# Ledger of designs, part 33: VH-VL binders against DNA-directed RNA polymerase V subunit 5C (NRPE5C)

Target 1, 233 residues: DNA-directed RNA polymerase V subunit 5C (NRPE5C), of Arabidopsis thaliana (Mouse-ear cress) (q9m1h8)
Amino acid sequence: MEETMAEEGCCENVESTFDDGTNCISKTEDTGGIESKRFYLARTTAFEMLRDRGYEVNEAELSLTLSEFRSVFGEKPELERLRICVPLRSDPKKKILVVFMGTEPITVKSVRALHIQISNNVGLHAMILVLQSKMNHFAQKALTTFPFTVETFPIEDLLVNITKHIQQPKIEILNKEEKEQLLRKHALEDKQLPYLQEKDSFVRYYGLKKKQVVKITYSKEPVGDFVTYRCII
Short names: E, the ipSAE of ESMFold2; O, the ipSAE of OpenDDE; V2, 0.75 times the mean of E and O plus 0.25 times the DockQ between their complexes.

## First folded at step 17 (VH-VL; framework fv_ecleralimab)

Design u3 (from p3 with light chain S51E; at its last look DockQ between E and O 0.60; V2 from the best seeds 0.00; counts 0 for: loop humanness VL .298 < .304)
Fold by OpenDDE, look of step 17:
Structure u3 (fold): chain C 233 residues (1-233), chain A 121 residues (1-121), chain B 107 residues (1-107)
Amino acid sequence: as target 1 above (233 residues)
Amino acid sequence: EVQLVESGGGLVKPGGSLRLSCAASGFTFSNAWMHWVRQAPGKGLEWVGRIKSKTEGGTTDYAAPVKGRFTISRDDSKNTLYLQMNSLKTEDTAVYYCAREYEWYYAFDIWGQGTLVTVSS
Amino acid sequence: SYELTQPLSVSVALGQTARITCSGDNIGSKYVHWYQQKPGQAPVLVIYDDEDRPSGIPERFSGSNSGNTATLTISRAQAGDEADYYCQVWHYSSDYVFGGGTKLTVL
């Protein structure tokens, strides 16, 4: 029963005063760089979305690089300068306005202020609000007071164009005639088409309305193309 | 204000012809699918026919009772819908309404006040 | 041809609930629209897509559609609700089809 006395080796605490001159490189997080990039991405996607909705978009806005964007708008863009106002190709008298909101909570007061600010814009038939904060129920209700449709997008939903995702099926929006031909061809009742909800990100991107029909083509190698139709509900 | 105004109704003999007009205002007429609906005195509503928008092919469809006798046309430059009625019969006696199709719903959201067509010997 | 059947008339006491039916083969698989027509006036769309109301139509008007019967319900009936009511559908073989109409009398 030999009690082997484990010699407690006195590890001398050499207090090496590592003068860690940790220069707190204040990572001035180039918060401006991140912010400008977010606005660039969201604005670009907004232009793409508006183009795909049939609005007249300048190709120069679609081809704008991040560097060029920063040269024009700076690292901390003024939100009012980011606004997009473009006419509908089919009706140039109809314009849509895209408004980028700040990081502050959106209140009824904010919505009313915006309403006053845009009241002089002639020919507005739609508006998109790009949100960086949550909108409360009262502010949402205040949006219904506009004389035109107001859509809201979290800025995060616009950082990536969903239509450019590699795995996205080919989507074609049917016109009303094509829908009717589809229904006739297949002897389909109005409610027999598979549904796509209005809240769907795709539906929101294209601004599709109830009763519109989309043709979705899935390409699966080696099986070939699968086509389905969905009606917006 | 969105409005449809029918005109051209009147008295006509059997076998005669009449042309109705519908003037549209307050909306983009060229994009609208337009219809004629009729109502015989003391009877229900009866669909007569339609014309699609030019962007949708501008094609026409007709109810069986009027097919081959009636022709629907439009002049988008004048915001006007027309109904040419030929070989009129006594059973064609009705108030004729111009109506706009409500977007994608196959419903009629805007109606004119109608114009009376009376076919009598 | 596709056909829609409505009762010729319905009566309702003032402040009560009126129900007007529209029957058709598998009408529940279609969207039904309803029109109000007052004497000497053009029809007015009061319900579309079974249950949706156009702007300006009172909440007293509601619609439902299931099986072979669609129903227009008018709650808290008012004297001004006295009118003819027509159901309507689109059919792929018959195009636009109206019901025969129902006269609503408010007592």
Scores: ipSAE 0.816, ipTM 0.953, lowest interface PAE 0.6, mean pLDDT 91
Fold by ESMFold2, look of step 17:
Structure u3 (fold): chain C 233 residues (1-233), chain A 121 residues (1-121), chain B 107 residues (1-107)
Amino acid sequence: as target 1 above (233 residues)
Amino acid sequence: EVQLVESGGGLVKPGGSLRLSCAASGFTFSNAWMHWVRQAPGKGLEWVGRIKSKTEGGTTDYAAPVKGRFTISRDDSKNTLYLQMNSLKTEDTAVYYCAREYEWYYAFDIWGQGTLVTVSS
Amino acid sequence: SYELTQPLSVSVALGQTARITCSGDNIGSKYVHWYQQKPGQAPVLVIYDDEDRPSGIPERFSGSNSGNTATLTISRAQAGDEADYYCQVWHYSSDYVFGGGTKLTVL
């Protein structure tokens, strides 16, 4: 009846369509297999989101299977090992950090500790916190003291990538010059464009800011493409 | 502290030339769209021209009265905006302000103190 | 060429509400920005996007924009509010357009 904790990279996790009760995750109190699957799904979605935002993401990370994930990180991954730090493709000196938070309540003390931990990271221009618990009101306010943008996502929001539906329209984000050219071409000012709310899940997925414009192309066969432009408000 | 400081103003005869400089500090100059705005003594504000960030094309635009005579340039390594003024006329007499465009708002959130250009015989 | 028209001057009694108008064809479809300029000083942005205040601008400053008129409102006018005020828009063909300016006098 010897119970040994799995070492990093040594934990075998076999998932079959039939549960025969022989794997270590079959016990009702042990949720390690379920937790590793949640981290896998959320981490994969985070890589896809970063790629879609224009960050340099290795294709190997996008293609990682659950079995491969468990071979590297185990059934109860260490959260620090799950972190993602990748450069922006258009400016490799700018990096984004994704941090997976634990299940304990997130307090001002937790946020300040994180701030100190990352204070020496060169080139960070943004951060994403993946949350498993609610942040108290004061902890949320403490995030505003970071010298760069900090976003939060409940892990539940990352278990499925909302952009993977087969009918998803093509999305192109305009830069400031492209937006101005669009406005001049159509004899418009930006107040006259149709809008998307800043809180929209699509807007949050791409990290879009007020005044940015997206070009949305819907492909309808046999009718052809339908194009619309939306301004973030 | 975010600041813009103009220099190079002075007295010049009609037909002459002057070069204005605007030193920027406290923000990422290379990301900003930068402007010149002028104000004749006792008169209102008048937009002169703009230079976009290099990442947004780096192009310039000018108000009609100065087009062909004025040239805006930038040196991102020195955080400096320039206005080259040629073929100066008496109606170009004004305080010239350097201004930063406020993100995507088409507004001016940071202004310099201005430098006076006087064009007279 | 898009033009903005402002009254030349507006007077307000100390502690009362001042309203400065900016008129233009269909200005309500455009975002309006407002600047305060005190004598011998550079302009200061006090309202952008019709009604938003930059950090550090007192809530006494507010704005509205509808139809052909945008309005800057200064409640509880103080002696220090005495200044010239300019409205400004971006227009797709005229670029950056300023109004002629309004001198606010606090009595």
Scores: ipSAE 0.631, ipTM 0.888, lowest interface PAE 1.1, mean pLDDT 87
ESMFold2 (binder alone), look of step 17: mean pLDDT 94; pTM 0.959

Design u4 (from p3 with light chain S29D; at its last look DockQ between E and O 0.79; V2 from the best seeds 0.71)
Fold by OpenDDE, look of step 17:
Structure u4 (fold): chain C 233 residues (1-233), chain A 121 residues (1-121), chain B 107 residues (1-107)
Amino acid sequence: as target 1 above (233 residues)
Amino acid sequence: EVQLVESGGGLVKPGGSLRLSCAASGFTFSNAWMHWVRQAPGKGLEWVGRIKSKTEGGTTDYAAPVKGRFTISRDDSKNTLYLQMNSLKTEDTAVYYCAREYEWYYAFDIWGQGTLVTVSS
Amino acid sequence: SYELTQPLSVSVALGQTARITCSGDNIGDKYVHWYQQKPGQAPVLVIYDDSDRPSGIPERFSGSNSGNTATLTISRAQAGDEADYYCQVWHYSSDYVFGGGTKLTVL
């Protein structure tokens, strides 16, 4: 029963003073770079959305590169300069305003200040608020005091254009005549169409209203195209 | 203010013709689907016909009792809707209302005050 | 042709609840609209899409639709609610169809 004394080899702690000259490269997190990129993406998507809603959008705004955006607006864009105001193609007297909000909590005071600031805008018939913070219930209620429809989008929802996703089906918005023809052709009642909720990201992107109908085409290889219709409720 | 104003009503003999007008104001008339609805004295509402917007094809539809006799038209440059009534019958006696279709709802949100058409010998 | 049936008249005491019915085949599968018409006036849309209220219409007005019957409910009836009420639908074969109308009397 030879108790082999395991020699505790004294591993001499060579305190190698690694003079880790960790130059704390203060990653100055180019927070400006991230912020400018976020605004670039959101603004670009907003222009695309407005185009797809039938507003008159300058193609130069749609083709703007990040570098060009930064050259114009800087790394820390002034929010007021980011604003978009474009006319409706079908009615140039009607304009929509896109406002980028700050990171501060949105209060009733903030909404009222905005209301005063935009009160001189002639022909404004709609507004989109791009939010970087949560809006409380009181601020939401204050939005109803505007004489036109106000939509809110978290900035995160605009960082990617949902319509450009590779897996997205082809979507076509029916006009009133096309909807009526659809209902007549199939002897359908309005309530018999499958529903799409107003809260749906697609519905919000296109600014679709209740009772509108969309044609959705799914391409499945090798089966072919599947078409469905949905009514917004 | 959004308003519809009918005109052109009056007394006409059976077999006669009459043209009604409806002047629209306060909204984009060219985008609206416009309707005529009538009400015989002491009776209910009866749909007469419609005209779609030009962007939607500008087509017309008519109720069976007036089909082939009545024609609806519009002049978007004048914000005016028309109802040409031919071969009028005593049963066509009614107040005729111009109405706007409410967006996508197949309802009527704006009505004129109506114009009286009396068909009598 | 598609037809809508309404009672000829309904009476309600002041401050009580009036209910006006509109019957049609499978009307629950349709959206029903309601109009108020006072004597010598044009009709006014008071309910659309079964239960939605236009701007300016009091909350006392409500609508429901199920099965073969749609109902307009007028709570806390006022003297000013005395009018004719018409239901209306769209039908793919009959286009725009009105009910016969109901006279509401406030007692």
Scores: ipSAE 0.824, ipTM 0.955, lowest interface PAE 0.5, mean pLDDT 92
Fold by ESMFold2, look of step 17:
Structure u4 (fold): chain C 233 residues (1-233), chain A 121 residues (1-121), chain B 107 residues (1-107)
Amino acid sequence: as target 1 above (233 residues)
Amino acid sequence: EVQLVESGGGLVKPGGSLRLSCAASGFTFSNAWMHWVRQAPGKGLEWVGRIKSKTEGGTTDYAAPVKGRFTISRDDSKNTLYLQMNSLKTEDTAVYYCAREYEWYYAFDIWGQGTLVTVSS
Amino acid sequence: SYELTQPLSVSVALGQTARITCSGDNIGDKYVHWYQQKPGQAPVLVIYDDSDRPSGIPERFSGSNSGNTATLTISRAQAGDEADYYCQVWHYSSDYVFGGGTKLTVL
């Protein structure tokens, strides 16, 4: 490579990242930065999701920057250190655990090992597994033996928070009595409500189950508020 | 094992009163919406009424033929559902079942064996 | 008040398919549930939400619902299927409503 182009060309494109005298030609590809960014994005989305589900989430976790994340967890974070455990705001004795899984195939042995690891975590009522690999049929079956609900999310589904790319409507989850009062008020049966699919990203983000109804309130200028109800199917 | 067991049925005269009980086991009774359903001898099923869980208001609803005469209550500490029947009529003669509502489906997934109430002069 | 109508009886030969109907105004807009009741016994839920089967109910029990008619279908009828069958809905003004019942006879 010609002497007059090597240093200047590399520096102009990546100078802010190579201040310690590193030049572009000698740079070895380092995927650790990409890995830490993926975990940062997914972990931040998980905290936002848990807050939106009604869990007590520290504001510091929601405002953590990528550089701050890297200073604490490094470029290749240890997965166990990434775990999240937070209490439900309405009942602080109940906690949810978020576990970040590795890239290895998830087997029955993996699930049993996880069960042992968390057996002393008092008050768990739910768990979320963030997956980087497919889970075989036997591993899926093993999850059903946990004494609480276990959800799974591919990490790719958490790299962006889906609520940030749409208008932020007001979300209210109806209990069973509130749903029935809605039906009576509008002379409707359950089947006549507009639907949201159980597999829908929105439904999975809020952890909604079949037959639950959400009240969604949109506020837009100049129309003002409008309300829609959606039933999970 | 999930079970519902009714008791308290018997013979009463028209205008009389009777109290039925339903003992529940094997599930979280306090979370359930509970029902009474009756069946006159040789006839079909007829909904009598329900009581909602206390966390959802604990309110009751009744079929028109029994409204004002029957009262449903629950004791969550004893896992027991009750039906107080007053001003009984011969038309109230039936086997009375207690039943559990299936989650959010408005269906009845667990039934007791029933207890016979006979209203006759 | 909302009403459901069922035929009084239906007969089916062993191994054949039985169909039991439940009629009501716009019943297709409602979720229909079906119960089986053998003599001297409590009802048993066999279909809920038109077509869903509780655990332990054989797949030969199925259901459909559209327009003004819901149908319970029992394929490959067995002697043990002989029973009374009731349809049921929830209605916003009539609450829980049962059909009159259908006696299924397996010949």
Scores: ipSAE 0.543, ipTM 0.857, lowest interface PAE 1.8, mean pLDDT 86
ESMFold2 (binder alone), look of step 17: mean pLDDT 94; pTM 0.960

Design u5 (from p3 with heavy chain R100K, light chain Y31R; at its last look DockQ between E and O 0.71; V2 from the best seeds 0.00; counts 0 for: pae E 2.7 > 2)
Fold by OpenDDE, look of step 17:
Structure u5 (fold): chain C 233 residues (1-233), chain A 121 residues (1-121), chain B 107 residues (1-107)
Amino acid sequence: as target 1 above (233 residues)
Amino acid sequence: EVQLVESGGGLVKPGGSLRLSCAASGFTFSNAWMHWVRQAPGKGLEWVGRIKSKTEGGTTDYAAPVKGRFTISRDDSKNTLYLQMNSLKTEDTAVYYCAKEYEWYYAFDIWGQGTLVTVSS
Amino acid sequence: SYELTQPLSVSVALGQTARITCSGDNIGSKRVHWYQQKPGQAPVLVIYDDSDRPSGIPERFSGSNSGNTATLTISRAQAGDEADYYCQVWHYSSDYVFGGGTKLTVL
């Protein structure tokens, strides 16, 4: 029954006044630096995407450094200056417009204002909206009122080019002749090919249409290359 | 406006030749796969042949009844499709339609109004 | 050669639903397209890819395809729907095949 007396060691509160003048360097989060970097990445990826879709893209836009981008557009870019308008290589009369949206909620009013603003652009056959905010159902419906196809991309989806990811299989887009040859060779209908949905990030990046076929090559060491075909649905 | 306009139809004797033209407007003709489809009087639609886009090799395919007698060609600089018909038969009597293939669907989205070819002695 | 079979004629009362069939060997594995042709006019694409509608085609037009039969359905039939209707498929032999056509009469 040994009552081991718990010695209450009076740890003297040595108030060491460490006058550490930790200057709270208010990290003024260079919010401008982050924003400019996001726009740089998204804009660069957008140019790469447009190139890969067969649009005429200036190589100078693809090789632009972050420093050069900031020199041209500043740390807080004007969204209108970020716009991309390029012609289709196969039809220079057809142009696509890329519009960078603000951080404000996208409303029907916003979409209508944009529609008015771009109405003077001759030869627009497509538009891409780069979104920094959510679009409500009414605004989405308002996009269908444009006389051309409008695609939407969250800016986050453009911060990295998905085609440059090391783990990505080699993807080849078949032309219509190559698709027909594939189907003929195997006596297949396109319905019998495995599917790839339009919402797939790859499909969206390349702007692939329904009934296009892609060749996907998986390289697995030491087994070698595995090839599959998928039809867009 | 998207339009196809056929011309060159008429009366021809058996064994004769005729050349049809189809003028395209309102779309990028050079990228389109183009077709000829015919319809005999009071009969159904019959595919005649196609020509692919130049970017897709520009090759042609023909239905068995016209193979070796008909030739499809195109002039993209003029947005014009052609059908050269040789060794014409009475069974070739039909309205001939020019048609554009609908993207990747193997359907026909745009049709001309047709031109009548009559093969008669 | 691949063949498509359609009924020669179908009749429908005004405001009722018309169904036009197109039969072919394993047609359900193919993509079926439908054309409307009015007298003295060129054909018009009304359904593509079994069930999709081109722009400007009324929602009254619908398509289905399964097994050996594709069907064009025209709900709430109007007098203006009286026409010949053709089904069409592509065959991997690089052939485009039409059905024989169906005359739709609106009564």
Scores: ipSAE 0.821, ipTM 0.952, lowest interface PAE 0.6, mean pLDDT 91
Fold by ESMFold2, look of step 17:
Structure u5 (fold): chain C 233 residues (1-233), chain A 121 residues (1-121), chain B 107 residues (1-107)
Amino acid sequence: as target 1 above (233 residues)
Amino acid sequence: EVQLVESGGGLVKPGGSLRLSCAASGFTFSNAWMHWVRQAPGKGLEWVGRIKSKTEGGTTDYAAPVKGRFTISRDDSKNTLYLQMNSLKTEDTAVYYCAKEYEWYYAFDIWGQGTLVTVSS
Amino acid sequence: SYELTQPLSVSVALGQTARITCSGDNIGSKRVHWYQQKPGQAPVLVIYDDSDRPSGIPERFSGSNSGNTATLTISRAQAGDEADYYCQVWHYSSDYVFGGGTKLTVL
């Protein structure tokens, strides 16, 4: 028994030296509705993220409403039905898989079970795990044994698309040639550029690799642009 | 199995020409930056040049001693790298290795076994 | 124009630690890579980005880089470590530069 607060004006117990009886009827039946909304938001953000990374994403998935989502998946969706598998636009033989994990702690056994489940998914070159629980050290180590990159995102990080809330700075990802041209032009090594951590939310959103460089433009229209470059570490 | 296999080495007189080939397998050749590195008998490694992926412009860069005489090209449909060597000199005598650049590190993670080019009169 | 200098040879007793140096002006600002080459064979990448090991390279191989010197360290030297070792960097004006090589002899 824990203290519960509600804004709807029902009488509720608070932490105190005595228990008051509740004379209001509480409607908490929308637990499934909260769960389905969280999956909807995270799944929509995942599709937007994959499109921004260069994957072929069906526009219908990007425009799916909560109501439509619930019609297809229900109020307590089966997690395996939520999986996303889409090809890279530049090389359709390469696919990425997004897996929504349950609330159970993620162990080495969980990771090995996942490996078995995906063993027949031909063309998989990357995977994203959407987490609802923490991974222990052994589970994290087990992910490194996959033959491709596995990324993890707490579901909470996907409830809002962070790129929609940053309007001021423009972020451009340099390819290898563009990075080299920058370095030659300024007589620099990448060690001499300011850093951006691999754990940074924008780095994670775009799935950037170590040593890639991003160009950040701060536009102050009357003053002009301020440009900086950062190397992923 | 990831492999690079060079071919086309042999004996050539000074001023002559020779074309080396490097067959690649086990990785996406079209995405890779590819290199030639040479080693004169009993000497150290020397970078010769590179060609970038066509997605990133397909441009070439050369070490000063070979610039203007050597041309690197690639055929992504055959997963093959080429080195056209013209106006050969005796100092071009070496084992020529094909090498793949490792991601964004400017390192060489995959090497062929090399092919010997001998330039002598 | 950018140059790397290595000692011509280094000897180490079996089971001891070998250190092979690579010297260059402000090499600490560069990312140093190391290759092992056995007679009649192609080079093999053993350290990249100063201190990282490719898959399959034993933990006995380690690297460091600061100031004007990068060092490849091979602990618990084995007979199979006997080889030539080359350091390498990229430079914005000289492109890919190798050191002259160091012959490691395990006694």
Scores: ipSAE 0.420, ipTM 0.801, lowest interface PAE 2.7, mean pLDDT 86
ESMFold2 (binder alone), look of step 17: mean pLDDT 94; pTM 0.959

